# Designs tried in a protein design chat: VHH binders against Ferredoxin-fold anticodon-binding domain-containing protein 1 (FDXACB1). Part 9

Target 1, 94 residues: Ferredoxin-fold anticodon-binding domain-containing protein 1 (FDXACB1), of Homo sapiens (Human) (q9brp7r531to624)
Amino acid sequence: LYPPCYVHDVSFWIDQKKGFDELEFHTVARAVSQDTIISIQFLSRFQHPKTQQVSLCYRLTYQTCDKALTQQQVASMQSQFRKEIQQHLYVIPR
Short names: E, the ipSAE of ESMFold2; O, the ipSAE of OpenDDE; V2, 0.75 times the mean of E and O plus 0.25 times the DockQ between their complexes.

## First folded at step 4 (VHH)

Design r08 (from b05, 17 letters changed; framework vhh_8fcz_2)
Fold by ESMFold2-Fast, scan of step 4:
Structure r08 (fold): chain B 94 residues (1-94), chain A 123 residues (1-123)
Amino acid sequence: as target 1 above (94 residues)
Amino acid sequence: QVQLVESGGGLVQPGGSLRLSCAASGFTFSSYAMYWVRQPPGKGLEWVSGISSSGSTIYYADSVEGRFTIIRDNDKKMVYLQMTSLKTEDTAVYYCARVTYEYGSGTWTFDYEGQGTQVTVSS
């Protein structure tokens, strides 16, 4: 009865000198998804024991009642999101 | 040492304007998003506005949208709050704050705030 719901996780290494801009992360997610992301949940923080590099993992939930969302449309949005965060947030997707 | 120093507060009449300044030192300012938050007399902290590290993304609380403007200058390590059309309910101590994300809760927080600058809107 509810419209289809799609869940995608995104993980990336942050630039610790630049820091991670959470406001920009949410803004990029909103823009690339056409406001179909209804939830962004922090899952984990990992710090590499030798390199000290930090990786963050988030879960994004796509859902909308306004239009038919397909798995391919969501996959396309998620791919664009990975590209945009690399450009705007100085992160390396993994 | 992280230091945030606010200035520009004062007594102003309803409908007036003030510009608050925040000077940051002791950290890589251009790597952090910044908040303005306020504490009205006898109340808790209220988030007012946020600006991303680059300055490209800006958010306002509904209560100040259209009246306040947040600006940052990374070269000068400054963040500003331009306040117009001030109302008596804007009376508060205003703090600038360095933005942090509370990992477990997924909530925006801040880890450092300055000593504050008092804004009083009264006739």
Scores: ipSAE 0.000, ipTM 0.164, lowest interface PAE 12.9, mean pLDDT 80

Design r09 (from q04, 18 letters changed; framework vhh_8fcz_2)
Fold by ESMFold2-Fast, scan of step 4:
Structure r09 (fold): chain B 94 residues (1-94), chain A 126 residues (1-126)
Amino acid sequence: as target 1 above (94 residues)
Amino acid sequence: QVQLVESGGGLVQPGGSLRLSCAASGFTFSSYAMYWVRQPPGKGLEWVSGISSSGSRIYYADSVEGRFTIIRDNDKKMVYLQMTSLKTEDTAVYYCARDTYEYDSSGYVTWTFDYEGQGTQVTVSS
């Protein structure tokens, strides 16, 4: 059978002056997960009508047949991912 | 059209050093993250290091952290891997890879290492 699959969503406010670097986002996701993320799906873009702030939401799917992948390992990777994107992409997680 | 050409491999003793080079052509180099991946004899591909398109993020596999350094030169369209304190387990064919991504009709983004060619052989032997 297929190895276990784990799904996590991430939402964040972007810095419109700095912009959002999607290639950097993918690079961070790939590195933090040690290539166990097999899919990233863009879910939504929201712009606040008054503040004009923009929020993005992505769905990340973790799966690998190379290693035993546990829910705790995925949670740890997801937590690290949230920290890394704050530091390098000028985003604020929601 | 996209071409990545690795060089700099060779035979080296344990504890030695080598510098691998990758010349990129056929795409907007500064728009892609670049990776070094390796394939030991009789094994599958193993990622080694990655560097973001701007160079702001750099990552290493635990097995090479502190020994290898990845560098990119966007003006020359080059990626380098400086290898020090080489071990016999570093013996592999090394490939430079481009981080590619594609959106499908459902909005899913998938990516794989995009590499082509012979790579460069690194043999660490005493």
Scores: ipSAE 0.012, ipTM 0.402, lowest interface PAE 7.7, mean pLDDT 81

Design r14 (from b05 with A33Y T50S K61A; framework vhh_6fv0_2)
Fold by ESMFold2-Fast, scan of step 4:
Structure r14 (fold): chain B 94 residues (1-94), chain A 123 residues (1-123)
Amino acid sequence: as target 1 above (94 residues)
Amino acid sequence: QVQLQESGGGLVQPGGSLRLSCAASGFTFSSYYMYWVRQAPEKGLEWVSSISSSGSTIYYADSVKGRFTVSRDNAKNTLYLQMNSLKPEDAAQYYCARVTYEYGSGTWTFDYRGQGTQVTVSS
């Protein structure tokens, strides 16, 4: 059997004073997903013309043959990932 | 079913080295983030190090950075902790733990740990 693949995008505003730690972002993503994320792809950077606030967008691909992955499990992991990055990376999910 | 067995502890002099091992069985070891945690006499559990399932992402407590190195061998279902430049404050019972995320509280935790291996640092 071909293991199911789930794709989720995440976008968030960064704290430009503290900066964005991409290494920590990857670490949190892999930890929350128990290494079921096989790909993290940078999609875009947007800067608001008036507020000058910066948002980033990443694509996360979940897949593993080591254990069954359901849509509900991935959705739960993605939801917790959004919450976790607020605390660890000082970002605001968009 | 799930078993974690630590080994490699002992008595060492300050500045010495020890290598701890943790043998895992009863679960797919390569699918789990793992912790090393320790507990000194009359103190709470202290997180020492984290390593991702693949071994690519590693974190250390500030108290051990530069002195301890965590690694894993997924083919052997074994987790390691190389401890160098040991200090008296490193004396503790050391445990390996299988990491889980507690979704209700939004915190990292563990569901299983071994019986531990004792590290004593004395001159």
Scores: ipSAE 0.000, ipTM 0.140, lowest interface PAE 14.2, mean pLDDT 82

Design r16 (from q03 with A33S S54R V99E; framework vhh_6fv0_2)
Fold by ESMFold2-Fast, scan of step 4:
Structure r16 (fold): chain B 94 residues (1-94), chain A 126 residues (1-126)
Amino acid sequence: as target 1 above (94 residues)
Amino acid sequence: QVQLQESGGGLVQPGGSLRLSCAASGFTFSSYSMYWVRQAPEKGLEWVSTISSRGSTIYYKDSVKGRFTVSRDNAKNTLYLQMNSLKPEDAAQYYCARETYEYDSSGYVTWTFDYRGQGTQVTVSS
């Protein structure tokens, strides 16, 4: 009777000159997932000691009662999400 | 003060069309992605469409793809939703929203639609 829940982590290098638009990140995550992402949790910030490049890591939880969610559908949404954030947030997947 | 004012709703027969408008004020409209969300009488809020700040990236709920078109006019601070081939399932109160978020003490995000207004009602009946 409990809808399936899927958890995926995403990590990426940010563009420090443009900054990271966290509101846009949340916007893209919800839109790409068809509003099936119920939570996003910030996990960590890492700065490379030599390059000073910064990476961020987030945990995304997918769940909905409105439609059947399969692992394949979530994997597809997650793949599309990674592409969209690369294009619109100027981040590089880690 | 952020203000969003929806208009353009009404009664239409199945297969009909309506164009919704949302007038925004109190913030830099051109800097935000905007949302259309809806709520039917016995259902929760559901996402309908998203449009990026420049209008170049657009997303739709699967059930409205090919029938609804979202657009924006940043010079007029206005968001639009053109609704064609309306179905009974589309009947709902429609809201435009600028989504905000905050992290709780455990690091989880809570989304809050930054919406001020009563929405505009769409009724589909014969």
Scores: ipSAE 0.058, ipTM 0.450, lowest interface PAE 6.0, mean pLDDT 83

Design t08 (framework vhh_6qgx_2)
Fold by ESMFold2-Fast, scan of step 4:
Structure t08 (fold): chain B 94 residues (1-94), chain A 121 residues (1-121)
Amino acid sequence: as target 1 above (94 residues)
Amino acid sequence: QVQLVESGGGLVQAGGSLRLSCAASGFTFDYYAMAWFRRAPGKEREFVAAISSSGDSTFYTDSVKGRFTISRDHAKNTVSLQMNSLRPEDTAVYYCAADEYDFWSGYEDYWGQGTRVTVSA
């Protein structure tokens, strides 16, 4: 029996002057998810041709067998994660 | 059917303030992220500020951070740009834009005709 697995993508615009701290991004993800995120995969980087602004897209996979993990809990964690990365990483979620 | 109408532009002296407004009609305003762009004489259009569909998230280009504030009013279907401490370099035509996926899915879905802002030295 495999525990349920939940996949969510997150896309956001970065502040190119401040830069993007991938280590802090991972740290926030672990904290918000209570270590239920087992994988963070970089998917793409897009640069807008006119504005030159850069967006990044990551895939997050949630899974654990030592806690009851529901779709509702994952949705709440994902919502909090979007809020936390705005505060800590100078990004705007897409 | 879809319409974005900007207003509030004008002539102001450096250090002054202006408030731009964009009235939206013909689409489900509450589900669209909104942004302001500007085009200075002889230059390319550049991004200024953006606000998410909920109004909870805002993004600004570095040159306007701390001086400009973007906000939205869901009851009136409007987005506003409060422009403080204006500089001559802020002189431009300002455009309102709407995008279903937040910003820059490749193209913004809808654009207004623009409102002109002139900041004298």
Scores: ipSAE 0.000, ipTM 0.131, lowest interface PAE 14.1, mean pLDDT 78

Design t09 (from a11, 17 letters changed; framework vhh_8k46_1)
Fold by ESMFold2-Fast, scan of step 4:
Structure t09 (fold): chain B 94 residues (1-94), chain A 125 residues (1-125)
Amino acid sequence: as target 1 above (94 residues)
Amino acid sequence: AVQLQASGGGFVQPGGSLRLSCAASGFTFDYYAMGWFRQAPGKEREFVSAISSSGDSTYYADSVKGRFTISRDNSKNTVYLQMNSLRAEDTATYYCAADEYDFWSGYSQSEYDYWGQGTQVTVSS
């Protein structure tokens, strides 16, 4: 039937002067996951009341029938994704 | 009620190591940034280190960078401070603190909502 599905949330502070490039975010997610991320859902926007910094939260769903996809592989991809978005999107993961 | 219990302080010689722990209860630990502050006799309380709610972002005062490591275990509701290469200037009461809003650049005490009791660290020959 259906291959295993893994869900991970990612939240991060954005650089409000540079803005947040959601299309690039999707591009990085696809590249890092080798196209195993099938869904990216925006969950929330939060503004820190003291610093006025903005954070965003997204839900990522990993799934593929092309090959075995393990929890360890997904955890590794998620970790690399957090590192890549920090470098390419000027965000700070929470 | 919110509770933060710091422990692990003690006496150590210069160059030695200590590991501090802060056990948290009464709030959703996974959503809070955690920080360590210290206060030496006759001085104001100063920032030492902080860790984001996820554990992915860490911050250190210049005076401790490269010597101290902050970490957290969300399954145990505990934050840790590993202190290596201790110096006499590190002698202080160390406090843990929680920030509900998970800061990225706020080192000041005003960013933190909850404070624990201190644990004394003495570095002396």
Scores: ipSAE 0.000, ipTM 0.201, lowest interface PAE 11.6, mean pLDDT 82

Design t10 (framework vhh_6qgx_2)
Fold by ESMFold2-Fast, scan of step 4:
Structure t10 (fold): chain B 94 residues (1-94), chain A 124 residues (1-124)
Amino acid sequence: as target 1 above (94 residues)
Amino acid sequence: QVQLVESGGGLVQAGGSLRLSCAASGFTFDYYAMAWFRRAPGKEREFVAAISSSGDSTFYTDSVKGRFTISRDHAKNTVSLQMNSLRPEDTAVYYCAAEYDFWSGYYQSEYDYWGQGTRVTVSA
């Protein structure tokens, strides 16, 4: 059977001085998800007119054949991912 | 009319705890990042803690990390600051502030709305 597939969007403000390291974002995503994230897609970029702050939105797709993957496990991984990117990428999840 | 109403200030002994609350009305609370700033006697207003619009991200100034916890309740339109292990240097007027759909960090000039403040006095 095809394993279940879970889709989650994440949006965040980037640090204007340090910028955004997309390669590190992918590295953190793979590590936190135990390599169950099979796709990361950029969805949108928003810039605040007054502050010039930039927000990015990405779509993450979780799926694995190696073991059962539940919605609760994915929610836990997603929560940890938001925490890790805040610490390592200087972003502020929305 | 936008209102931010702080409560919970008072006098406490060093090592004690206080919980500050800020009730928000007149705007779409869920779209605003919320922060606490403070102004000690004879000093400038400084950043203390902030929480993102979703509630998932929190930031603290180094002097309060591990002692203070910021949280928000979307159902009640409130933001709270739990202050533990209070020190005399925490004596200040504490202000609640709101910023639309983004986080500006330490820059108080970027916050859209401010409360009137609640006084916290920590005795030695």
Scores: ipSAE 0.000, ipTM 0.239, lowest interface PAE 10.6, mean pLDDT 82

Design t12 (from a11 with D30S Y31S S53W; framework vhh_6qgx_2)
Fold by ESMFold2-Fast, scan of step 4:
Structure t12 (fold): chain B 94 residues (1-94), chain A 125 residues (1-125)
Amino acid sequence: as target 1 above (94 residues)
Amino acid sequence: QVQLVESGGGLVQAGGSLRLSCAASGFTFSSYAMAWFRRAPGKEREFVAAISWSGDSTFYTDSVKGRFTISRDHAKNTVSLQMNSLRPEDTAVYYCAADEYDFWSGYSQSEYDYWGQGTRVTVSA
């Protein structure tokens, strides 16, 4: 009855001087996934003990009833998403 | 527990290529950032290249940019360093290193908790 659901986590280092634009993060996620990302959950904030750099981790849930979604398609979208956030949010994926 | 074993070192002529490999065991490889450092005779260890746990981010010291490529294979638990256009100044012992918190800045050896024994690279003129 319910379409398949795929869960992927993404972790990245932020630029603490520029800050992290969470709204833009959501915008990029929806664009790259063609609106198949239905949930974005903040999981954790980590600070490197030696460098003091900050990393964030989010959980993304992909699901749609409008078209077939395969594990391979989601993996491709997730890979592109990591590249897009690096360009638009000045983060470094882990 | 954690073991890093380098291989692929040897003698090569200037302008040649070598591929170094590091086999990792005793930890969850995909959760660690991996790096290569080198120590030339009479010098301190210096940073060469690093790769994030996902493989999406790579970092190089200026002297090797465009010549060296770092990569990782999660299925084989290996990190590799492809060295092209080798120069006599690249002569060094090359070390594989692992960081459980993901290496990112500073080129600091102290950020890495686990080290291999090293593999020797000699580039002749």
Scores: ipSAE 0.012, ipTM 0.348, lowest interface PAE 7.8, mean pLDDT 82

Design t13 (from a11 with Y31S S53D S57Y; framework vhh_6qgx_2)
Fold by ESMFold2-Fast, scan of step 4:
Structure t13 (fold): chain B 94 residues (1-94), chain A 125 residues (1-125)
Amino acid sequence: as target 1 above (94 residues)
Amino acid sequence: QVQLVESGGGLVQAGGSLRLSCAASGFTFDSYAMAWFRRAPGKEREFVAAISDSGDYTFYTDSVKGRFTISRDHAKNTVSLQMNSLRPEDTAVYYCAADEYDFWSGYSQSEYDYWGQGTRVTVSA
């Protein structure tokens, strides 16, 4: 049987003056997940009609040949990932 | 129809505690960041605390850090502010506010979409 696969979306507000560093986003994702994220897919860009603030949404797929990868481990990695991107990319998770 | 209804204000002695609650209705609560602002006698309305739409992130003004805790309950559409170790300078009318997309708008009251009527908190020495 294939190893378990976990799919999670992450969305956040970017700082439009500082911009969004997508390469750093991928670097943080790989570090936090211990390279268990096999796919990062851009889903959408939304701009608020009143404030003009921009939100991005990405889909992350977790999978590893290590059969020990659990939903709880992925939840922990997602929690840490949200903290790390806030600190390193100046984004506000939704 | 959008409504934010605050409750829990009152009179307490310095060092006491109060819990403020804000009941939200008429909008998609889970898509809004929520905040508390206050207006002290003779002062402008100021930011106190904010919580993201997910509930995972909170921000506080320096004067309340470690004393106040903001939380939200998505099932009940409520935001709460637990106020501990109250000081006379915390005396103010406290307002609940909602912003559809911006957690950082908490620093600018003019950017919030919806406001409650306020609940009065008086802390005596």
Scores: ipSAE 0.000, ipTM 0.189, lowest interface PAE 12.2, mean pLDDT 80

## First folded at step 7 (VHH; framework vhh_6fv0_2)

Design k1 (from q17 with A33Y; at its last look DockQ between E and O 0.82; V2 from the best seeds 0.00; counts 0 for: pae E 3.9 > 2, unsure alone 64.5 < 65)
Fold by ESMFold2, look of step 7:
Structure k1 (fold): chain B 94 residues (1-94), chain A 129 residues (1-129)
Amino acid sequence: as target 1 above (94 residues)
Amino acid sequence: QVQLQESGGGLVQPGGSLRLSCAASGFTFSSYYMYWVRQAPEKGLEWVSTISSSGSTIYYKDSVKGRFTVSRDNAKNTLYLQMNSLKPEDAAQYYCARDTYTYTVEGSTRTATWTFDYRGQGTQVTVSS
């Protein structure tokens, strides 16, 4: 009765000169997950006291009612998402 | 007040084409990402395509890539969806939308969930032989 639910976290250093576009982040997440990410939770912001680099951490929840997801499908989507945000949002994964 | 109005739907045979339009008003259209979503009977809303505010970045659902083309004309406040090689599974009510999520805030954290709260009335696409 309950579709499988998968949770993955992503964290990354942002490019402070270019800034971080959170709307684009959500947009990329929806596109690469093909509409299976149902929520994104901002968990934390950390600024390194020595380098002043800023890191963000988000939690992604994958689920659909319309079709069954497998762990392998979600792992593939998460991997692609990490690549896409690095390319489009100028972030460096942690 | 935000207004979105879809048009251009109709009845076509498999392999046919349609061009949908979405007229926007009540907000600065050129500042927003825009979305096409669709809803088949007895199903939830399904994301179809996303286009950035400038139109330079575009995303598609895998099943429509190569067949559908999203575009926008920011001078006319209009969003378009060119649908070619239509299949029976493409039959649905099509909506244009602004913003696909809402936020819930708890302390220092916030959670975004997907919604299509800012959408028009939709336009029907029917594919039959």
Scores: ipSAE 0.254, ipTM 0.581, lowest interface PAE 3.9, mean pLDDT 84
Fold by OpenDDE, look of step 7:
Structure k1 (fold): chain B 94 residues (1-94), chain A 129 residues (1-129)
Amino acid sequence: as target 1 above (94 residues)
Amino acid sequence: QVQLQESGGGLVQPGGSLRLSCAASGFTFSSYYMYWVRQAPEKGLEWVSTISSSGSTIYYKDSVKGRFTVSRDNAKNTLYLQMNSLKPEDAAQYYCARDTYTYTVEGSTRTATWTFDYRGQGTQVTVSS
């Protein structure tokens, strides 16, 4: 049996002038989640037809084997993650 | 080839200190995030700390915050971990690592997983009275 997995999606607008560092995105995810994110899926890229702004959507899967992980804890980490990527990666959550 | 070599481990009493070093070669050290990870007996690999290429961004495992300090000297291709106020639960084989990512594609979806494939042989940290 496997411990429960929690899945959360995150969507955000990127700053095309500054670029989006996906590697740093992953790094921040690991840190904020205290290494409980086991996978990140790139789901979609959207470019607004009018503004030409680009948004990305990722799916984050949380799971840990060595301790209990609750839905509330994951929700908290997800919230913090949204804040961190906004501050460090120049993205705007959708 | 990528090579990492940890040193500085040893036996200390609870509350003691150690300073770990990691010598890197075979890649542009200054261009990579570096990590400290550890593995205790019969436990999985555990993340400890992350430091950005420039050192401007640092993250810690909650349990080591305020006790451990990660740093790097890019001129010397060396990563450090100052470990203070050591606890028995800190005992482990400590590794410096460079993250690697594996991507799988299914349809329009790309899934990324990561491991610390590039790491040294480790250095043993033992904390005991």
Scores: ipSAE 0.601, ipTM 0.823, lowest interface PAE 0.9, mean pLDDT 92
ESMFold2 (binder alone), look of step 7: mean pLDDT 77; pTM 0.751

Design k2 (at its last look DockQ between E and O 0.67; V2 from the best seeds 0.00; counts 0 for: pae E 9.8 > 2, unsure alone 61.5 < 65)
Fold by OpenDDE, look of step 7:
Structure k2 (fold): chain B 94 residues (1-94), chain A 128 residues (1-128)
Amino acid sequence: as target 1 above (94 residues)
Amino acid sequence: QVQLQESGGGLVQPGGSLRLSCAASGFTFSSYAMYWVRQAPEKGLEWVSTISSSGSTIYYKDSVKGRFTVSRDNAKNTLYLQMNSLKPEDAAQYYCARDTYTYTVEGSTRTATWFDYRGQGTQVTVSS
């Protein structure tokens, strides 16, 4: 039996002038999740046809075998992650 | 090649302090976020702390918040971990780590997974 895993998607607009540091995105994800994120999947890139703004979508998978992980805990971490990337990476959640 | 060398471990009583150091070489230290991880006997590797490349962003494992302080000196290619108010549950082999990533592609999606470079570690023992 494998421990339960939880999957959450995150979408956000990036600032094309500032750029998007994907490596830093991974770093923030691992830290905010207390190292419970085991994978990050890039799903899609979208460019708005009118505004030309660019958005990215990622799928985060949470799982741990050394402690209990609940849906509520993951939801909380996901919420915190959205706040953190907005503040630290200057993205705008969709 | 990437090389990390931890030092500063030892035996302390509960409530004691230790300062760990990590000497890095083989890569541009100042360009990478660095991590501390630890492994206690019969337990898996667990994350302890993260510090960004510039040191401006810092994160801690909940159980060490307020007790541990991570820092770095990019001029010396050195990572530090000040550990205060040590508890028996802090006893472990401590490693400094730098991430590296691997990617798998399936269709239009790309999945990132990571592993780390670590040194040989330094042993921290907490006992009365």
Scores: ipSAE 0.194, ipTM 0.590, lowest interface PAE 1.6, mean pLDDT 90
Fold by ESMFold2, look of step 7:
Structure k2 (fold): chain B 94 residues (1-94), chain A 128 residues (1-128)
Amino acid sequence: as target 1 above (94 residues)
Amino acid sequence: QVQLQESGGGLVQPGGSLRLSCAASGFTFSSYAMYWVRQAPEKGLEWVSTISSSGSTIYYKDSVKGRFTVSRDNAKNTLYLQMNSLKPEDAAQYYCARDTYTYTVEGSTRTATWFDYRGQGTQVTVSS
């Protein structure tokens, strides 16, 4: 069978002094999703013209081959992911 | 070139402990996040734990949290998994895996995809 695939975007402001650790970002994403995120795509970088703050946007694709995911499960994972990146990567979700 | 060698598995009683090791070579170990994954008969590959390249971020599958401890020694190129309070459900072939950043490029956008496990694994069996 071909399991459902769910796509969610996340964007956030980074702390340029601490830097953004993309490896940690991938680590958090996979851990929170119990390894159901199968790809993470960088979409864009935006620098705010007034404050010079930088935000990043990524696209997360959820799918698993060993059990079906529901939309509610994915929504819960996405919500937890946003919380975890704020805590671990010192980013501010947009 | 990349080599991962797992060791430390064996037979234990329920409630027992094992310490797994993963010796890494052929790459800059300290630059990669590492995983522990496992596979039981007739099951797919199951994620167990993640540790960041520096060791500063660690995650566990909920069912092992509080019982398993992942660690790494970047000077020795070695990843560890201390497994305590083992349950029959933990019986599996355990593998370490490198988080690879395989990029596909779409203009200015890149997509990273991951997982690179290459060892034979180490068997953990929990008697009943």
Scores: ipSAE 0.006, ipTM 0.286, lowest interface PAE 9.8, mean pLDDT 79
ESMFold2 (binder alone), look of step 7: mean pLDDT 77; pTM 0.766

